Miniprotein binders against q53ft3. Designs and how they scored, part 80

Target 1, 195 residues: q53ft3
Amino acid sequence: MFGCLVAGRLVQTAAQQVAEDKFVFDLPDYESINHVVVFMLGTIPFPEGMGGSVYFSYPDSNGMPVWQLLGFVTNGKPSAIFKISGLKSGEGSQHPFGAMNIVRTPSVAQIGISVELLDSMAQQTPVGNAAVSSVDSFTQFTQKMLDNFYNFASSFAVSQAQMTPSPSEMFIPANVVLKWYENFQRRLAQNPLFW
Below, E stands for the ipSAE of ESMFold2; O stands for the ipSAE of OpenDDE; V2 stands for 0.75 times the mean of E and O plus 0.25 times the DockQ between their complexes.

## First folded at step 9 (miniprotein)

Design wa16 (at its last look DockQ between E and O 0.59; V2 from the best seeds 0.00; counts 0 for: oily stretch 6-24 1.62)
Fold by OpenDDE base, look of step 9:
Structure wa16 (fold): chain B 195 residues (1-195), chain A 97 residues (1-97)
Amino acid sequence: as target 1 above (195 residues)
Amino acid sequence: SDRETLIILAKWAAILLRKALYLARRGNTERAKELIEKAIEYLRRIEKLATTPEEEEIVEQAIEAAQEALQLLEQGKPDEVEEILQEAIELLKELIQ
């Protein structure tokens, strides 16, 4: 019914069912994980009016699980990407997994999916910054990359008056780089996936 | 596969019945009935996918239990629904195994 994916790891398609409406994936070596993808397997959708609340659990300093609501998966949004790297020191929230007697090792975190009524889900507030828009993240990354390149290239800019003869070197006018940068940004703004 | 479909349907049906039970406890009888009715729909699909007499019997019993729960809710007896819904859920668990 549900899958869990961590980059560089095998996809998990067999969640541990800990209750009729609760499913858990184990994430070994969770400290190395930045993002996790939770998705429906696409076999049979949620019953009408139902979805999944996605929780993350990590051990606190005492070894006790701290659960946090990451976000949701629904028929309308059957997959979601969550950033978990920044949650490792967060505060716990109310969660439906409190009664679970799950044997945990200190290095293992968990993703929990609680199947709930959509109206109940609407009353829940995910932790901030956990839900990642793939498009937004990509755009931000690309923008940072572009800025980095432009700044790097610009740092070598010299005026003609400052130029020393170097017949073995080719020079690119700074305005060409700028024009490229501007054009690329425009395209990116129009369609982040223009390539 | 048909068997995988059967298992998934059974899981969803069990979830629906569990939620129905919760709603019934809270006095949301009408919504509980809706969920039970949906569960019955899934059960009917499971019935069509059943390949053994044992599976057929389990599904039939689950349907009967769900229907009884509906009747009790209609009669204004939500307190009596818990045991029956729990029975239906346990039956579904047998299908999932």
Scores: ipSAE 0.758, ipTM 0.911, lowest interface PAE 0.5, mean pLDDT 88
Fold by ESMFold2, look of step 9:
Structure wa16 (fold): chain B 195 residues (1-195), chain A 97 residues (1-97)
Amino acid sequence: as target 1 above (195 residues)
Amino acid sequence: SDRETLIILAKWAAILLRKALYLARRGNTERAKELIEKAIEYLRRIEKLATTPEEEEIVEQAIEAAQEALQLLEQGKPDEVEEILQEAIELLKELIQ
């Protein structure tokens, strides 16, 4: 249903469902994170008239969760980039997760998604300066992910002379990785939302 | 896969029914009916994807409960839909498991 992406990390697509209408992603080592992408996986959109309110939670100095509304995802805006670096010492706001008993470690932040009627969402005010342009930020995060994958895969490249015989092992020619990288970059430049 | 699709549809249907119950409690009968009708559309899609007798029985019972709730709202009895909508939601939670 939902995905959560941080630059330099693997995409999370398995949210913890903590209520019928509430979903959570863990963010370990949240102090090193400046932005997160929250998006719909694109399998089945929200029902008409509904959307998702996106919250960020971190433990305060007493270990109590502090929840802050970042913004929204909807069928009309199914992906959004949120800046969280300035929120790690911010103030909490009213939110639907306060009564939930969500188990987590004190050093882990969370992204919460609450599925709500659009009219209910219109009454909510996100914390200031959290939202950024989803197109520009999505492109930046995606480019970093592509660079990371390319550099990782390239570090394992070997020539035919360097290979040991391993008939039970399958191999991918290095130029396949390069072609994939170039093709994906081209598609992203033409349509940053192509997936 | 079809199973992933079925589970997502069931989650959306359960949310629609929960919100319909909320609206019915507040007297917003027309919007509650709209959400129940949408939930039934999702349930009929689930019906086409069901592959086990257990799934088929659960979705049929959920459709019947949702249709009864819709009928009660049509009759101007929004206070009487709570038990039947909660039953439908519980059936969908079983289907998700």
Scores: ipSAE 0.610, ipTM 0.843, lowest interface PAE 1.3, mean pLDDT 78
ESMFold2 (binder alone), look of step 9: mean pLDDT 88; pTM 0.886

Design wa17 (at its last look DockQ between E and O 0.42; V2 from the best seeds 0.00; counts 0 for: pae E 1.7 > 1.5)
Fold by ESMFold2, look of step 9:
Structure wa17 (fold): chain B 195 residues (1-195), chain A 97 residues (1-97)
Amino acid sequence: as target 1 above (195 residues)
Amino acid sequence: SDREALIILAKWAAILLRKALQFARQGNTERAKRLIEKAIEYLRRIEKLATTPEEEEIVEQAIEAAQEALQLLEQGKPDEVEEILQEAIELLKELIQ
């Protein structure tokens, strides 16, 4: 249904469904993330009159999730880039303990998607300036996303001699992925906002 | 794949039925009915993708439950749709696995 992409990381396409209408992606090491792309995988769109409200959650100082509305994905805008670098406020990253033998535990943030009626979504207000803040940053993020997607898809490339039978799997010729990649780059260079 | 499409359609249908239940609880019978009608449209699409007898039986039962919920709403009995809509949603969860 949904995908979540961070530059320099593998794309996530297997959201955890936590309710009928709520889906979640984990973002480990979230402090290093500045932007996230949320998109529809494109096989079957939202039902008419519905869309997805996209949230960012990080653990507060007590480890409790704080959810913030980033924006929306809809059939009319099935992908969106959200800036999250400024949303991790209220907690310092430095501490006075140096090389002491302290076992650190990782913290994870989450991207949540709530499927809602468009009428309900129209009454929601995203946190300020979560949308992409500049064309240069958008272009850089998009290029990283394209590279990441191509590397991911290419990592599954096999020749016919290497194939293992799998009656439920589909295969796509590698040249189709390359052509998509090249076409997308061309379109992005002509109009960074064509999507 | 057809299986992935079936799962997505089942998830959309379950969401539609959950929203219909919410409107039925609020007494908004007309919105509840329209959401159930949309859910049935998705269930019919699932029928086209079903490839096993088990999938076909689950979808048929879900359609029957959704149609019964519509009948109860037409009869002015929104308080009685809770259990049948919950049943339909649980059938869709079985289809998703």
Scores: ipSAE 0.552, ipTM 0.821, lowest interface PAE 1.7, mean pLDDT 77
Fold by OpenDDE base, look of step 9:
Structure wa17 (fold): chain B 195 residues (1-195), chain A 97 residues (1-97)
Amino acid sequence: as target 1 above (195 residues)
Amino acid sequence: SDREALIILAKWAAILLRKALQFARQGNTERAKRLIEKAIEYLRRIEKLATTPEEEEIVEQAIEAAQEALQLLEQGKPDEVEEILQEAIELLKELIQ
């Protein structure tokens, strides 16, 4: 019914069912995880009027589980990406998994999916910044990449007075790189997928 | 596969019945009824996917239990629904195993 994906790891398609309406994935070495993808397997959709509330659990300093609502998956949004790296210091919220004795190891976090009515889900408030927009993430990545390149290239910039004869090397004026950067930024701002 | 579909449908049906039970306990009889009705729809689909006499028997019993629960709610007896819905859920768990 549900899948869980961490980059660089095997996809998990077999959640532990801890109740009729609750499913759990274990995430070993959770401290190295920045993002997690939760998705429906696409076999049979949610019943009409139902969806899944997605929770993240990590052990606190006392070893007690701290559960936080990340967001939702629904028939209309059958997959979601969540950033979990910044949640380690968050406060716990009310969660549907509190009464469950889930065997935990200190290095293992959990993703919990609670199947709920959509109207009940609408009353829940996810923790801030957990849900990642794919477009925003892509734009941010691209921007960081561009900045990295520009900074790298600019670090080699020398004035004409500083130039030493190197007949075997080609030189690109820094202004050309800058113009390229500006043009690319403009295109990216207009359409992040302009390519 | 048909087997995978059967298992998933059974899981959804069990979820629906569990939610129905919760709403029945809260006195929301109408919502409980709707959920049970939806569960019955899923059970009927499971019935079509059943390949063994044992599966057929289990799903038939689950349908009967769900229908009985629905009748009890219609009669204004939500307190009597818990045992029957729980029975239906346990039957569905047998299909999932």
Scores: ipSAE 0.661, ipTM 0.871, lowest interface PAE 0.7, mean pLDDT 87
ESMFold2 (binder alone), look of step 9: mean pLDDT 88; pTM 0.880

Design wa18 (at its last look DockQ between E and O 0.42; V2 from the best seeds 0.00; counts 0 for: pae E 1.7 > 1.5)
Fold by ESMFold2, look of step 9:
Structure wa18 (fold): chain B 195 residues (1-195), chain A 97 residues (1-97)
Amino acid sequence: as target 1 above (195 residues)
Amino acid sequence: SDREELIILAKWAAILLRKALRYARQGKTERAKELIEKAIEYLRRIEKLATTPEEEEIVEQAIEAAQEALQLLEQGKPDEVEEILQEAIELLKELIQ
């Protein structure tokens, strides 16, 4: 359902489901992480009128989780980049993960996704500096994310001779991914904030 | 695969039914009915993907439970809806396993 990506690390696609509507990714060695990308997997979007509130959690000095709202993913914005470096010492925010106040391993943080109605999400306020605030840092992070996405997608490439027809499954020619990669990279170089 | 798609649809349906149950408890009957109707749409898609008699039976029972909950809400009987929605959610959890 969801993916989580940190520059220089393998993409995570198997969230731990901790409730019907709550999903978690572990981030080991979180002190070295400045940005994280959260995105939707697959071809089945959120139900109409729903989306995901994305939270960051890190252990405080007592090992107890501190949760902060980063922002949202929706059918209209199915991927988002969040800056977490300034949040590792920030204040907690209102969040729905209260039942998960368990002591965590030091140096391991979490990304939490809570599936919510859009009406409820509209009333939530993300922490003020979760959006990418540095053009140079954003550009570097995005370029690493582009490379990682291209490598991920390419790892599934097959030749037409290797394909087995599957009428219920949609396929994308590999050159579409390359075209997208090249177009995105060019647009990013022209305007790092075009998105 | 069809199994992976079925699991995702079942997870979405369970979320919809859980939210519907919460609205029914708050007396927000029309909102609860809307969410149950959406969940049934997902259950119908699951029905088309089911490949075993066990999966087919589970999804049919979940549809029946969701439809019964919808009828009880229309009749103004929200106290009777909670157990039926819980049953539908548990059936969806069986599909996910």
Scores: ipSAE 0.567, ipTM 0.829, lowest interface PAE 1.7, mean pLDDT 79
Fold by OpenDDE base, look of step 9:
Structure wa18 (fold): chain B 195 residues (1-195), chain A 97 residues (1-97)
Amino acid sequence: as target 1 above (195 residues)
Amino acid sequence: SDREELIILAKWAAILLRKALRYARQGKTERAKELIEKAIEYLRRIEKLATTPEEEEIVEQAIEAAQEALQLLEQGKPDEVEEILQEAIELLKELIQ
């Protein structure tokens, strides 16, 4: 009923069903994973009023599983992408998978899906920054790119007094670059997909 | 395929019944009833997809069990529901295998 996808790896379509309402995917070499996609496989939706809470588990320094709520999949949102690379230092939360003796190897993390009532899910708080919106990711990438360019260009900035005559070279005033940067940021803030 | 659909429906029905059982234990009788009723709806859909007499029999038994559980809840006997719901869940597991 559920699938799990890591970029560069084969899609997983066979979750281990650890309970009637709980499903688990193993993620080997989890330290190399930045993002995971969880999605419904079938055409048959959740029963009305139900969805899935998606959890991530990694072993702590003592080898004990640390579970964190990543987010949700629902009929309205049958797939979701989660960033897991930054979760290694997080504190564990209450989770529905606590009593499961899952044989764990130190390098294997787990994705757990708990089928729950939507009203119960609404009371749960996912860990911050786990859910990735396409718009936010794009905005962040673009901003980093812009900052990188600006920093690079500005590192070559010299005052007129510091300039060595080079008749063969064209010079762009730093203010022009700055104005471009500011204008671009403004557009990006208004509409990340303005282009 | 019809078989794949049957299996998925059975899984959902089992989930519903398991949750119903949990809610019944918690004294949330009305919620448990709602879930059982939904499970019965799924069971009826499974019944239509059943292709073998064995599947038909299993589904019929599951429906009966679910209905009995519902009646017990209506009668204010949540303690007696556990065994019956568990039976229904086990029947559904047979369909999923």
Scores: ipSAE 0.496, ipTM 0.814, lowest interface PAE 1.0, mean pLDDT 87
ESMFold2 (binder alone), look of step 9: mean pLDDT 87; pTM 0.881

Design wa19 (at its last read DockQ between E and O 0.64; V2 from the best seeds 0.73)
Fold by ESMFold2, fold request of step 12:
Structure wa19 (fold): chain B 195 residues (1-195), chain A 97 residues (1-97)
Amino acid sequence: as target 1 above (195 residues)
Amino acid sequence: SDRERLIILAKWAAILLRKALELARQGNTERAKELIEKAIEYLRRIEKLATTPEEEEIVEQAIEAAQEALQLLEQGKPDEVEEILQEAIRLLKELYQ
């Protein structure tokens, strides 16, 4: 039904269904995530008159999830990019009590999708710092090319102990490819059309 | 695949029936009937994809339950649809859980 993509990670297509109309994706190591893409897999679209409200969850100071509305996916806008980096900075790191490293629950953020009637969705207001955008074909093509290139190049990485001398060939250290990938991805996140 | 389509259709039908039940509880009988009618359309598509006698029986019972709920709403008896719609939803869950 739904997919969830974070740059540099494998796409998630198997949401945890927590109710008939509620679906969740886990986001481990969420502090490293700036944007998330939520999309419909497209085999059978929403029933007419329905769509999905997309939420981001982070634990509060008691370890309880706090859900914030990011925006929507619908048959007319079946994919969207949401910015979550500003939402993560609201966690209790601004107080001395937030500096105490007391583990209470695993710190995993979540993306939640609630299937709703479109009329109900029209009355909902996303949080003000979430950038809501449809992922166009150009941006999705670019991101897939980036991931494909990095994964392909990384599959040829070998340690120096396993390297076969080939003096007539030119070689590029794997870290150069990684640095290029990270820089390009950062620039793409800032401006999807920079290239 | 047909199996994947059946599962997705069953999830959509269950959601449609849940929303219809909520609308009936709010007194929005006409909108509830519209959603039940759509759910029946999804159930008939599931019926065409069912491959085992167990799946066929589940779908048939879900269709009958949804049709009874629709009839009760048409008769102006929205207070009587709660149990039958919940049974239809339970049957659909058996198809995808």
Scores: ipSAE 0.726, ipTM 0.889, lowest interface PAE 0.9, mean pLDDT 78
Fold by OpenDDE base, last read:
Parts: structure tokens; sequence; C-alpha cells
Structure wa19 (fold): chain B 195 residues (1-195), chain A 97 residues (1-97)
């Protein structure tokens, strides 16, 4: 019913069901993880009026789990991206996951999904920096990507007088790249979903 | 697959019944009834997907339990629904455990 994705790792589609309404994914080597994607598999949606509260847990200095509410998944928002890299020093929040007899390796964190009524979810407050708004994340990523590309391309810029003759190679004027970059940024700023 | 759908539906039905039980305990009888009714709808879908006599029997018993719980709530007996709903949930778990 649920999936969990970390960049560079295989997708997890088999959560451990720890209660009727609670599901858990293990995240080995969690210290290297910046973002996690939690999503519905799309086979059968949430029952009407229900969604999922998404929690992150990591072991504290004593090896006890610290749970934090990251955000939510719903039929209207069946996937979400969460930043977890900055949460490792946070205080635990109230969570519905009791003492789980999971042999906890210090390097393993968990993603927990609690299926809840939407009205109950509305009363919960996620940790501030975990929920990356899809639009903001996309915009930030796109901007970083564009900047990276522009900087990379510009680092190879040479004047015609500085060019090494290469008759078999095609060249693109630097101003074309700049104009493309500026135009793309303008469009992105106007509508992040222009594409 | 139909089997996968059956399992997922059973899980959702169990969740609905669990939430109904919690609501009933809280005295939210009307909302509990709504969730039980939804669970019955899911159970009817499971019934159509059942392929073995055992599955059919389990689903039938779960429907009966859910209906009984609904009747008890209608009669103003929320304290008596817990055991019945727990039984229905147990039955559903047999489908996917």
Amino acid sequence: as target 1 above (195 residues)
Amino acid sequence: SDRERLIILAKWAAILLRKALELARQGNTERAKELIEKAIEYLRRIEKLATTPEEEEIVEQAIEAAQEALQLLEQGKPDEVEEILQEAIRLLKELYQ
C-alpha cells in the first residue's frame, strides 16, 4: 500500500505492518540520507476521510527511538518528499508508535506511516523543515541545477582568439546559454509548472 | 492481481473497523457507524474476490460481525461493540497474515 524511496537506493514497497493502522520502513545507514520520498502504491486509495501521518525515527544516544512527524500523505497528495538530514538533533514528538521490538541497529532509522482520520491529522503539527513543498523543492532544485549548468558551461568559455582549432567540433556561443538560462528562470519564476 | 487487491482491501477494512472501535469508545457513535458501513462495503468487494471456501467463510463472518456492531450502535450499546469489532478485525487479518 505504501512505498519508500531514498535516492540511490532500491524502492521499498513492503512495509512492516506493526498494527492494523501502522506501517514501518527501515532505513539503513540513515546518516547518509538527505531526503526520503513516501508514496502510495496506487492500487487502492485511502478510504474516504483517511490519510497517512508520516513519521521519522532515529536512535538517540541511548539507542532509544526519537520519533518526529514529517508530514502527511493523502489521496489528494499521494506522495511527499521529506528532508531528514537536519532532523537528527531534534526533540522527539508525540507519536503513535509504541515500543517496537525491533532490534535497533544504531545505523538504522525508520519511516512510520500511521493511517488516521483526516480531521485528526489536521490537529498534528509536523516538524518545520521536513516537509518540502513540492513546488518549493522543485523550484529550488531547478534553480540549483540551472546554476550548476551555467557555472559549468561558463567555466569553459573562451574568446575566439583563445580557441584551439577544432574543425570537427561544433561550438555554441556563450550568450546563447545565458539567454536560455535567463529565459528559463523567468518562466520558472512566473509558473514553476510551465512545462 | 485479484489476490493483491483482496489483501489490500482486507487491510483497509481492518483499519476502518479499528478506527470505528476507537470512535465508539470515544462516544462518537455516528461516525463509528459510518466507518463500519464503509468497512462492510469493502468486505462486499472482498467477498467478490474470494476464491476459496475458507476465504468466503471468513468474509461472511466478518460481515456478520460488522453488521452486529452496527446494530449494537443503533441500539445505543457502544460498550458492547468492542469485542465484536475485534473479532471482525481478527477475521480480516486471517486473509492477509
Scores: ipSAE 0.795, ipTM 0.924, lowest interface PAE 0.5, mean pLDDT 88
ESMFold2, look of step 9: ipSAE 0.717; ipTM 0.886
ESMFold2 (binder alone), look of step 9: mean pLDDT 88; pTM 0.883
OpenDDE base, look of step 9: ipSAE 0.786; ipTM 0.922
ESMFold2, look of step 11: ipSAE 0.691; ipTM 0.876
ESMFold2 (binder alone), look of step 11: mean pLDDT 88; pTM 0.883
OpenDDE base, look of step 11: ipSAE 0.788; ipTM 0.921
ESMFold2, fold request of step 12: ipSAE 0.701, 0.709; ipTM 0.882, 0.886
ESMFold2 (binder alone), fold request of step 12: mean pLDDT 88, 88, 87; pTM 0.882, 0.883, 0.880
OpenDDE base, fold request of step 12: ipSAE 0.792, 0.793, 0.791; ipTM 0.923, 0.923, 0.923
OpenDDE base, second read of step 20: ipSAE 0.788; ipTM 0.923
ESMFold2, fold request of step 21: ipSAE 0.689, 0.693, 0.682; ipTM 0.883, 0.879, 0.873
ESMFold2 (binder alone), fold request of step 21: mean pLDDT 87, 87, 87; pTM 0.877, 0.881, 0.882
OpenDDE base, fold request of step 21: ipSAE 0.789, 0.791, 0.788; ipTM 0.922, 0.923, 0.922
ESMFold2, last read: ipSAE 0.676, 0.708, 0.715; ipTM 0.871, 0.880, 0.884
ESMFold2 (binder alone), last read: mean pLDDT 88, 87, 87; pTM 0.883, 0.879, 0.882
OpenDDE base, last read: ipSAE 0.789, 0.775; ipTM 0.921, 0.919

Design wa2 (at its last fold request DockQ between E and O 0.63; V2 from the best seeds 0.69)
Fold by OpenDDE base, fold request of step 12:
Structure wa2 (fold): chain B 195 residues (1-195), chain A 97 residues (1-97)
Amino acid sequence: as target 1 above (195 residues)
Amino acid sequence: SDRERLIILAKWAAILLRKALQLARQGNTERAKELIEKAIEYLRRIEKLATTPEEEEIVEQAIEAAQEALQLLEQGKPDEVEEILQEAIELLKELIQ
């Protein structure tokens, strides 16, 4: 019914069912994961009036699971991208996953899907910036790209006074832009969601 | 495959019945009835996909249980619904495994 995808890894299509309405995917080596895609497999849709609340669980410093609501999947939005790399500092939220005696290795996180009524889902508040919408992802990408470029280029800036007498002019080597572009393209080619 | 569809339908039906049970406990009888009715629709679809007498029997029993639960809610007996819905859920688990 559900799938989980991490870039560079095999797709997971077999969730562990931990309750009638709860499904879990294991994410080994979760610290290396920036984004996860959760999606419906497209066999049979949610019953009318139902959807899935998507949670992320990682072990805290004590090895205890911290659950956070990432967002939702529905018949109208059967797939979603979630950023999980920045969630390690977040506080746990209310979650429907009880004390699951899951033997966890410290390096394994979990994606949990709780099937809920849509009206109940509307009352839930995901953690900020976890859900990446198509529009938001574009905006975030653009912003990150610009910031990255600016920071990189500015680090090579030299004043005219350092070169020749002209105190009001700043100089950036022309090859800086090329180097930035090449590095950015390389990263993008490796992982389009590296940001 | 038909078998995969049967399993998925059974999972959805079980979820619907679980939610109905929770709603019934909360006193939301009308919404509980709606979910049970939907579950019965899924059960009817499963019935069409059943290939063994055992599967047919399980589905039939689940339908009967769901219908009984619906009747009890209509009669204003929500306290008696939990056991019946739980039975139906357990029957569906047999189909899923």
Scores: ipSAE 0.766, ipTM 0.913, lowest interface PAE 0.5, mean pLDDT 88
Fold by ESMFold2, look of step 12:
Structure wa2 (fold): chain B 195 residues (1-195), chain A 97 residues (1-97)
Amino acid sequence: as target 1 above (195 residues)
Amino acid sequence: SDRERLIILAKWAAILLRKALQLARQGNTERAKELIEKAIEYLRRIEKLATTPEEEEIVEQAIEAAQEALQLLEQGKPDEVEEILQEAIELLKELIQ
């Protein structure tokens, strides 16, 4: 449903679903992060009349989460770049996340996505300086993300002769990753916002 | 895969039903009905993707619950839909697992 990307790191596509309408990504070592990209993953968009409010959370001195509204993703804007470097000691925002996903270490923050009705989102005000959005920058960032992912995953490739039985694990054939990579590049060149 | 599409549709349907429940609690019956109708459309798509008898039974029960909730809202009984919508949401959670 959602993806989260930090430059120089692998894309996260497996959000923790903490409620029907709430999804989170962990950001370890968040002090070194300046920007995050949040985007819609897959081919099934939000239901009509809905979108996602995007929040950033960091632990305060007691390890309690402080949430700040960054902005939104919608079917009309399915990805956005958010600057978080100036928010790590900022004022908290009104937010729909209660005590969920309490971070127990000082170095782990979270990106939260709350699925909301669009009219509810229209009444929300993001913190200043958070949203950074450009189609050209998005395409360049996404292409680098694709290259980094493919190169990293390929570095772990093994032949069948090198494999040992591991019945509790699932494996992905390397050619599937290559097909996905090539298909994504083609689609991105045609429509940078297809995803 | 069909399984991945089924899971995503079920998540969206559950969200639609949760929001409909919230609207019904607020007395916004017409918006609640609209969201339940949208959820049923998603459930029909899930029904086409279901491949096991268990999945088919869960989806059928969820559709029946959503339709009953819609009927109660049509009758002006929004206070009576909570348990039924909660049941539908729990069925969808089982389908996602």
Scores: ipSAE 0.661, ipTM 0.867, lowest interface PAE 1.1, mean pLDDT 80
ESMFold2, look of step 9: ipSAE 0.641; ipTM 0.853
ESMFold2 (binder alone), look of step 9: mean pLDDT 87; pTM 0.873
OpenDDE base, look of step 9: ipSAE 0.763; ipTM 0.914
ESMFold2, fold request of step 12: ipSAE 0.640, 0.647, 0.625; ipTM 0.857, 0.862, 0.850
ESMFold2 (binder alone), fold request of step 12: mean pLDDT 87, 87, 87; pTM 0.871, 0.867, 0.871
OpenDDE base, fold request of step 12: ipSAE 0.765, 0.765; ipTM 0.911, 0.911
ESMFold2 (binder alone), look of step 12: mean pLDDT 86; pTM 0.868
OpenDDE base, look of step 12: ipSAE 0.755; ipTM 0.911

